# Miniprotein binders against SET domain-containing protein 9 (SETD9), part 30

Target 1, 299 residues: SET domain-containing protein 9 (SETD9), of Homo sapiens (Human) (q8ne22)
Amino acid sequence: MPGRLLRGLWQRWRRYKYRFVPWIALNLSHNPRTLRYVPEESKDKVISDEDVLGTLLKVFQALFLNDFNKQSEILSMLPESVKSKYQDLLAVEHQGVKLLENRHQQQSTFKPEEILYKTLGFSVAQATSSLISAGKGVFVTKGLVPKGAVVSMYPGTVYQKYEPIFFQSIGNPFIFRCLDGVLIDGNDKGISKVVYRSCNGRDRLGPLKMSDSTWLTSEIHNPLAVGQYVNNCSNDRAANVCYQEFDVPAVFPIELKQYLPNIAYSYDKQSPLRCVVLVALRDINQGEELFSNYYTIVS
Key: E = the ipSAE of ESMFold2; O = the ipSAE of OpenDDE; V2 = 0.75 times the mean of E and O plus 0.25 times the DockQ between their complexes.

## First folded at step 15 (miniprotein)

Design J6 (from F7 with I48L V50I; at its last look DockQ between E and O 0.53; V2 from the best seeds 0.00; counts 0 for: pae E 1.53 > 1.5)
Fold by OpenDDE base, look of step 15:
Structure J6 (fold): chain B 299 residues (1-299), chain A 84 residues (1-84)
Amino acid sequence: as target 1 above (299 residues)
Amino acid sequence: SKVRVTIEGSDPLKIREIIDRAIEIAEELGGEVYIEIRYSGDRWKVKLTIEGLSEEDAKRLAEEIRKIAEELGVKVEVKIKPEK
């Protein structure tokens, strides 16, 4: 009976109206705290692209070194200068651990969240939101997030303004819209998951993964790849993070692309890969939930 | 065994329904689903590829997709290929 399918889609759409631009525009008047006003002349960037890049490289290098024994196939494809760089970094890390006489924690590999904590001084994870209706949220699980830190990444398939997202958009709450009209589908289920995996498989160069697909699973390799579950701020919950757009530079290390939780929908060699990061607006303590301002109004 | 589904039509809601149900059944059977979406003129062409299935599960999936497509009045082509 066509009426049940339409009801399922319509019930999905009823949940999604909350993230569709028209409904948000109608509710902006009721929740002014969801708006970030950015002056026209101000680049909507809270931190530099260099600071974003520096953070991502620092985290992804630490993840790569932590899992170095599983990187043998990737390492075989890298220039000798790059192999030697990682061998030298491992030698320095092992010397540092030997100087710290704490013999007991020779865990040969740490969890990704532990690497995040060691690298940035904090960790983040998904948990049940403190908002009754929100379902999942993202929390600082350990440490202190300093103001201006990259605290998460918004994962998903990246669509240029002209690219067809029609099927993927039906009943999808996890579509992020960039200022330029680039879209990121952060949905980890159904057609969106299948599209992401298809693009990931397309762009794979033998052992070299060009994106992380583990954010679609319970075994997340990039612990930052949870930004799609950050809830919007409310009148009762001020934003403590904002979204910031980041284009991955062409010189980004090929061995570290396996941790990028984004993939282009089309194979366009000319367009940089758009990422969206979440940046802390203030210091965020352990146990706090992350709340974003969803809309930057460039006034 | 590999299942290849080609869906062609002008009604995107019916096509989306076939896609969603095909993904659901394929994931329940432990299959890996891949998709290619194309639009040409007034028609959508969607190609699903499901990998990692037994021959039996591939036959089951193929038959269920054909039934769904018939119920919706959408043209589908379903081919089973042995995994090499």
Scores: ipSAE 0.799, ipTM 0.941, lowest interface PAE 0.5, mean pLDDT 85
Fold by ESMFold2, look of step 15:
Structure J6 (fold): chain B 299 residues (1-299), chain A 84 residues (1-84)
Amino acid sequence: as target 1 above (299 residues)
Amino acid sequence: SKVRVTIEGSDPLKIREIIDRAIEIAEELGGEVYIEIRYSGDRWKVKLTIEGLSEEDAKRLAEEIRKIAEELGVKVEVKIKPEK
């Protein structure tokens, strides 16, 4: 190609660069409202679905074993092969065989945050954001988050494309839009909370819970389910996590569904349950706040 | 006591105002709120169920819901059922 043409293209690109950069800087700096949601623009995944699934199963199994003394009704409904799995898992830990035989006398010994740390080597929790006027944020409270780790989950009621979102969308900054138009309402207050709880009760099978509703309370059982409070990145705060969509496979262990912080609005829907995880873009140190990038950067 | 509320109409903003107020009062009284929302024929139908209220508090909630609905011109049905 002629160098003259390449020089002309470079000059036009430089002009567009300046127009774009000032707008983004002004919008992010002068309007630090972290409650705004933007569409996810990339289909590329940082880690595989198998890695996401493996991480969730590892954490959920650890949470289940920690709360084993309260799982007796659920265990009585499970196939013997599944019960044997948990008996084997407990046998390789410091918790003895007595725990398996005398389940009703055992009490949970660790908080969910501690289980997360023991399982993944780090823990996260919500707290007052380091950003002025941002309200809540999510922090690494213990340990170090390695690049590529699943660090959080975006909770809420899942609406398929074309499903009416009521009424809940009015004044609701916690609506997450997936790339294919699936919506997740992560608001833990008002009508959004009531809808989630109603769907959770609808889908419950006796003692078997098909989703986690504790993210709506002060005592969260799944410590990953704080993703709705992860603030947007800005000029002063580079993103250190990204969102990654994940469809829950049909064979997901039924006794672990109680920790999934998502539930489908439609009871009889055959589509896989959509979840969204937050994945570390770099190593994240203890004490750091998480910041997400809702956009693919236009270069 | 259990309170069951049926709200039907075509104006979602007025219906939303009733729902928001009902949830606020019910939670202040310590009640547990459940909701089902349907949309058909350009009309909304909303069913609220509030559990765990005393008979006195259930009557208070029912009165407030009927009052708000009347002020907004929205038809509601409110039923109070004893819990076992």
Scores: ipSAE 0.519, ipTM 0.857, lowest interface PAE 1.5, mean pLDDT 79
ESMFold2 (binder alone), look of step 15: mean pLDDT 80; pTM 0.745

Design J7 (at its last look DockQ between E and O 0.55; V2 from the best seeds 0.00; counts 0 for: pae E 1.7 > 1.5)
Fold by OpenDDE base, look of step 15:
Structure J7 (fold): chain B 299 residues (1-299), chain A 80 residues (1-80)
Amino acid sequence: as target 1 above (299 residues)
Amino acid sequence: KVRVTIEGSDMLKIREIIDRAIEIAEELGGEVYIEIRWSGDRWTVKITVEGLSEEDAKRLAEEIRKIAEELGVKVEVKIK
């Protein structure tokens, strides 16, 4: 019956209209606060790539140490120097805890959100948006986000400018577009979920996962991997975060790649893995919703 | 293991088969994988479903064949 396909496509297209260039152009005229003007000479980066990398390494190392007992298979494949590094870090952490807490050494595995809080001084999670039409949003659940902090990552399959995304794009309100035309499909459902899982399975090296797939589930290992649910700013809700592109360096620790919520659509590309992080434009208090400026207009 | 191969140029009909195949496979508790290729003239989509019983694999295969027939799309379904 052709009427259900058309209604499904039309409902999907109504949601997709909100990300289509014509609707963007129409809503930009009505919502000037959704635009970030970046001067041509300003690197569109709020923080350095080194600061992004340093934050990701700090968080992912803390996640890895928290789950260290589950990492035995991965550790077996690593050089002895890397194993010793993590053993030394665990020994220091246990000494620090013994000095602060005279209490029993239950190696309590913390939730990823508590690791984020301990590591960065804040946590973030998905909740119902304060915007009635948006459904989900992302909130600071604990602590204070300082200005310039990496507050989230945009998860999903990474497509180069000329890669076919046609099937995945139909009615998909979770495609992010980078300045260079790289696309990230942050949809956790249907064809997009299946594509991401297929790429994740392809790139897996035995126990070594080359990306996080847990963002597709209720059991998120990387608590930053919620950036696809950050709502756009409005006239009533000023942006408190922006998107920033980050290319994962070739020297990125292989044991920490399991926390990267991104994967390349094609295997054969010498191109670095593109990530997109969200960076705080100001201090953000506990209980605030994150709002992004979606469109950087390079003027 | 169920392997579905979809071939054609009608992108909307192919997408409908993909969406329904994923839905049915996930409802049956199967793990779905996909490969999408363009050959310059047509799409080739390979869906693989793992973790199904023999009965559920047969059910999935028959439902996909019916959907493909209703849409007039060439589909090959193999159970391995």
Scores: ipSAE 0.824, ipTM 0.954, lowest interface PAE 0.5, mean pLDDT 86
Fold by ESMFold2, look of step 15:
Structure J7 (fold): chain B 299 residues (1-299), chain A 80 residues (1-80)
Amino acid sequence: as target 1 above (299 residues)
Amino acid sequence: KVRVTIEGSDMLKIREIIDRAIEIAEELGGEVYIEIRWSGDRWTVKITVEGLSEEDAKRLAEEIRKIAEELGVKVEVKIK
C-alpha cells in the first residue's frame, strides 16, 4: 500500500472496490450505494402542498418576528403593507415594547426550537441515535407531533436531473433522490458544505438572503432543517415519518426565503426550487426518535 | 485572498486537491468558496479563500501547489 499522498486516494478508491460510479455520467445507470430513495408506496402525498406551504409560512413568520431587530435592512426593501403586517404582529406579541424608548430593556428572544414549540406544539432536534450503529438521529424533544404534521425539512443543494453532480456524491450518505430524478445533497461537511455556502452567497441580493445556510453550523436558525439526520426504518424500528416533495411557489414571501434550507445548484434556475419535508405518519410522542420510510442503498 | 483554478478530468486527484485546500483553509480560519463546472470533457474548479493573513495565504498557496505537483494536476494559484 502506498505511503505517499496516493495512499489517501487508494484508500478512498478501496471504499468503492466492488462499485465505482463516475458521477460525470449519472445516466450510466450505476446506482450509488449511499443514495437515499423514496419507496414506491410512499409516493402519494400525505398532506396537500397548500398545507405544507401554510405550515412553513407559519413557522418562518414566527422565526422572522423572533429576530425582528436584525431584519431592518430587509424590511426597508418591502412594501409598506408587508412592513405594517409585521409591525402589527410584533406589537401583539411584545406587549412591553413601548418601554424601550425610555430605558434600556433586555430584549427577550426565544431559541429557534422554542419558537417551533410555540408555533407547532412540538420541537425536534438532533442527538445521538437510539440505534447503536447509526450515529446521529432526530428526536421529538418537546410536545406531541400529530399525524400529518410537517416535522422536518431535508436541507441541501438541489441538482436538476440533467445537471452533473461533482465527485462529492461518492460515498455520500446524504444524497436524497426525488421521484423525478432531482437530487438534494444534504451533507453538511467537506465539498458539499462549501458548494452550498457558495451558492448561498451567489444568490444573495444585498441584505436579502434567498436560502438558509445556518443548517451547516452549530447554531441552526430554522430548527426544521435537520432532516438529513433522520434514520431509515428497519425491522426493529417502524417508520413514523415519510418524505414529501414540495416545490416552492412563486408567491412565497421573499423575506421568508432566508429560512429555506435548499438552494439550486444552477444560478439560472428554470424550475421551482425543490424542497423535501418530513411528514408524521402517526402521532409521535415526546422522546421518540424519527424513522423514515426511506431506503438508503448501501454496499 | 487566494484564488485556485484546477482543470482536468481525473476526478479523484482533483477531489483530493479540493479536500486538502478546504482542510488547510478552514484550519487557518479562511472562508472558502467554490465553483465547479463541467465542460463536456473536463472539470474546471475555482476555489476562493478569503480572510487570510498574507503569511497564511502564501502558506495555503504553497501547500496547494505542492500537492498538485505530486498528483500531476494542472493548477493556477494567485494571491491578491
Scores: ipSAE 0.519, ipTM 0.865, lowest interface PAE 1.7, mean pLDDT 78
ESMFold2 (binder alone), look of step 15: mean pLDDT 81; pTM 0.764

Design J8 (from F7 with I23S I35S I37S W44S; at its last look DockQ between E and O 0.01; V2 from the best seeds 0.00; counts 0 for: pae E 20.1 > 1.5, pTM E .755 < .8, placed apart)
Fold by ESMFold2, look of step 15:
Structure J8 (fold): chain B 299 residues (1-299), chain A 84 residues (1-84)
Amino acid sequence: as target 1 above (299 residues)
Amino acid sequence: SKVRVTIEGSDPLKIREIIDRASEIAEELGGEVYSESRYSGDRSKVKITVEGLSEEDAKRLAEEIRKIAEELGVKVEVKIKPEK
């Protein structure tokens, strides 16, 4: 029955043509006449790794501080040098708990998308795409996105070139292929979801999370982690973002790793964690849908 | 001779059809096919390069690609260059 399976995959590809070409379709079309697709512009980064890192640290720190009342267990496990950064806030938290006990119901935390707006000057969210056949898309919901801004992150389990993914790649339109063959599975359902959650549980140290799993739920804590729903550009929809690869440096603050929406499939500690950000190619106005410049031809 | 085809603003299915048909003709002629893309401003360019052709075969391939583009209503630029 390979013919029935292949025919079904081509029909599904037609319904998802504004996303990545499924890895299975590329793999099945591999033959002596298959064109090599290496975009020259994908080799050049739009912004530096330092600028990507700085943006992520700024957003993640703001999210951490906004949810500080719930971070006490994490802080108790950290070295004193890290905890000292938050000592003033720990003192205020204890005072705030006493005040809340006297009043019963007081909340002072903001929603994650509000934190994004306060931090970067814009917010993004998923919604029904302006392309009827595409399903979901990602929109600028508030503010203006300047050229060169990091606007989103592509979530998912990260597979090195030789790691077993077939199996998860069958019928999966959310596989992202990095230039060096690293794959990111951004599917938030089925076996892909199961694998991500298993890896997240494997790497946890008590309450200290080493990745964000909330992108798999309806209550997203990292509002950048919606990149798997950004549609590809087309004749009528010019690209306004590009994908940019980013390896997480070893010195990344441990208390902020809980917001990274990526996790390595293997326990290989010698490879840095690969992340992918989406970077604005031009100023993007409020209300606009994001469209990527990634373009893959399958023969 | 080298044949280079630049495709802009096309549907992905029409681009695939051009690439598939060009690749078939190039294989019949003994050429090697590869592609690259560029992003400039708000659009993407796809380039198809066929190498290892005689001058006569390169002209034949270029003519066939132009016919295919006309059939599909796709704008293409086809150039024949000497191999370096």
Scores: ipSAE 0.000, ipTM 0.088, lowest interface PAE 20.1, mean pLDDT 72
Fold by OpenDDE base, look of step 15:
Structure J8 (fold): chain B 299 residues (1-299), chain A 84 residues (1-84)
Amino acid sequence: as target 1 above (299 residues)
Amino acid sequence: SKVRVTIEGSDPLKIREIIDRASEIAEELGGEVYSESRYSGDRSKVKITVEGLSEEDAKRLAEEIRKIAEELGVKVEVKIKPEK
């Protein structure tokens, strides 16, 4: 009997070895390209926190406007100044469309990936990886990703360094470790999914969702929330993206928190919500798979 | 119907496997899975609750969990409660 459980875990591990932290650490000597060297004086950030925030706000505002008719309950809880802002933005968007398209196009809600493409000039999605036995990967499905663009978010439950992640870590290839020792559980299955949903339910304020839980489903609202499926680079596949830590500022719009694919394990009012974004290291063409440098070595 | 599962065991790998399989089955049945135990100090005991199941699907889930528990040699308490 123990041999079946170990075989199951080993089969899962073989499928996800390109994302599994211990495997990467053990194979660093064989895959020197998996290391990112950051000078000691350099901020480990490829882009500013302001650029990350600006990108997230731009995307999430576009998602919110696209689904505006479904946001009535949320809008009812917002200050009038915020409601008016979104009404004005919709009016401008509709005027722009009417000027370009003489068509009485009904307010057709676009898919999240189409909104991403319209907003950033590219889209990303999960597909079968080009790496043998890697399982899923993430690809640029449409457009061009420019260097320095936010191309994805690493979803999941955020654990502070002192918080217990014992059961969630067992055989889990989707644990991301931040430099400060914050952990993000990006697993969309089993106990990891259960924990994330439980935290999401805890932090919900009536119609106001404080995080996105749709990344746990086939119908994702935040098309960036696929970063846990980005495979690590190898000698054969150079990295085209890197991870960057981003703390969500306290002033983050409450109506846009519904698109944040992260939630704190514990409700700590003092700790900012840690996100991890993936940033393009170069221009990435349509049809390319995303490959990350996992380990940053500060020299 | 709510299915409340208490999983108890010394082998964390077996506990994880039963939770993962139980959660997958519960979701296939259209249930919502919740963890009531924030993994506090007792690393031997996990409590999950599944909501949104029919009475029949709750019974099916409970039986599948018992089979998984027996296969793995994990102690489980499965309680079905009608949703009020």
Scores: ipSAE 0.034, ipTM 0.527, lowest interface PAE 3.2, mean pLDDT 79
ESMFold2 (binder alone), look of step 15: mean pLDDT 75; pTM 0.697

## First folded at step 16 (miniprotein)

Design R1 (from J5 with E16K E27K K58E E70K K78E K80E; at its last look DockQ between E and O 0.53; V2 from the best seeds 0.00; counts 0 for: pae E 1.55 > 1.5)
Fold by OpenDDE base, look of step 16:
Structure R1 (fold): chain B 299 residues (1-299), chain A 80 residues (1-80)
Amino acid sequence: as target 1 above (299 residues)
Amino acid sequence: KVRITIEGSDPLKIRKIIDRAIEIAEKLGGEVYIEIRYSGDRWKVKITVEGLSEEDAERFAEEIRKIAEKLGVKVEVEIE
């Protein structure tokens, strides 16, 4: 019956409209708060690339240390100086915990969200959006997010400006467009999921994963890898986060690349891996939903 | 291992076959991989499905042949 197909399409459209670039563009006049005004002289960056890198390294190192017993194969491929660094960090952590824990059994491993909380002073997770028509949203689940903090990463396959994304783009609301025209497909389903897994399998060096694929599952290893579910701001909900582009430096620790929720569509590119992070525009309290400015207008 | 090669000029028909292949493979517990190429006027899509039993591989192959025939799209299916 044609009426069930139309209802299914309309329900999908209701979920997609908040992330679908053409719909947002057509409704900009009705939602002026969706625009971020950036002065011409201002770099569109809210924080430095160094601050982004420092945050990611801090979180990923904490995740690596928390799961250290499962990293034996990766550790075997690392230089002795890198192995010793992680052994020393574990020794310091165990000394600090022994000084505090005269009472409770050392939990040998924490959940990724708890590691995020211990490392940054907050955690984030996916939940049902306060906007009923948006479906999923992202919330601060614990702690306080300070202004200027990296609060999430936009996961997905990274496409350069001239790379074919035709099949992946059909009915896909999770394509993020960078200022330079780089595209990130953050869809965790169907062809987009399969493309990401294919690229992840291609780039794997034995035990060394060159990207995180767990964001495609219920068992997320990188708790920041939820940025594709952040809803756009509206007239009723001011933005509390913005997008910021970040190119992964060539010197990025190989053992920590397993937590990068991005992968290049093509292998042969000398271009750095583009990530997109979400940065807090203000302090964000526990229980608040994250809302982004979708469009930057350079004035 | 099941390998599907799809060739054609109609991307909307090819996408329907891809979506059906993913749906069936995930339902059967298989791991799906894809390679997409465009050559001038034609798309060539390779889908690989791993982790299927022999019986499930045959069922999968037959379902893909049926949808390909219905859409008038050239599909080759190999079971390894």
Scores: ipSAE 0.784, ipTM 0.942, lowest interface PAE 0.6, mean pLDDT 87
Fold by ESMFold2, look of step 16:
Structure R1 (fold): chain B 299 residues (1-299), chain A 80 residues (1-80)
Amino acid sequence: as target 1 above (299 residues)
Amino acid sequence: KVRITIEGSDPLKIRKIIDRAIEIAEKLGGEVYIEIRYSGDRWKVKITVEGLSEEDAERFAEEIRKIAEKLGVKVEVEIE
């Protein structure tokens, strides 16, 4: 009965806030992936925030509809106008299938990667990198990625300036530094995983999750949330994606927040949630590995 | 449910206890939750571990108390 025990813990600590904490993001092993930094010349956005939002909404809505029968508890919590929207979307979907004669369609739950392909025309997944000793990488597994497409998201706990990241930063190659100093810890192991999971449980509203925690597992629900495994470009591997920062707008549909692979460290609602997407710099063919235009700070 | 409260000013020693707690609890099949607070030049870390048997919870608590004693770090361990 973890929910009852978690509720007690949450009530005691829910409103405590940190104001001043020493911040250190260090890599004591001098790993090339210890700190990631967007160069100033890469600050230009390739696509508008409106285009990022539109893409995320399209993908998240498709993921939500794919599991619609399992979303009944969430739907019961939503305003009637929102429930009616999803009923209309399902009615249009059934009408389209009914009008297409001689096409056999079996209603079934698709894998998230298949939903991504059906929605955006491509799919991505992690696999062993083409770079020797780089470990994991991210590949286009199906379809073609057009220039300017949102290809992936960088998951993790989001830290504002002066929030306590010291313990998480030690020996951690997955800390991403935004242009304004916001940090995202994309490490899916150890203390980083535990921190993210704790924040996710803290913010949950009954059956409604306010962030996605499945990127920490082997069965991810948001297939875009693999960006922490995208390797840096090099002399032998030109960049084909760049990082683009995106603040989640207040109007973001609450029922789709379960797919956002980011959560704020503090329960402080004064800043919008920061996300980071990866955007294609050119057309990317099936089978290609993604490489970011990313600068690693060597400490 | 096991609750661990760690207090101190030496963050490297505290990190060692955190890492050990996560390692042991996950090997025993427990779910781990953490909250980190910094105030008045001291850290206060609360770790909650759920899903352990009573026997495993007692063994876990003993191991955490031992490493805290070895490092000279103040730790309170409660089994609920």
Scores: ipSAE 0.549, ipTM 0.874, lowest interface PAE 1.5, mean pLDDT 80
ESMFold2 (binder alone), look of step 16: mean pLDDT 82; pTM 0.770

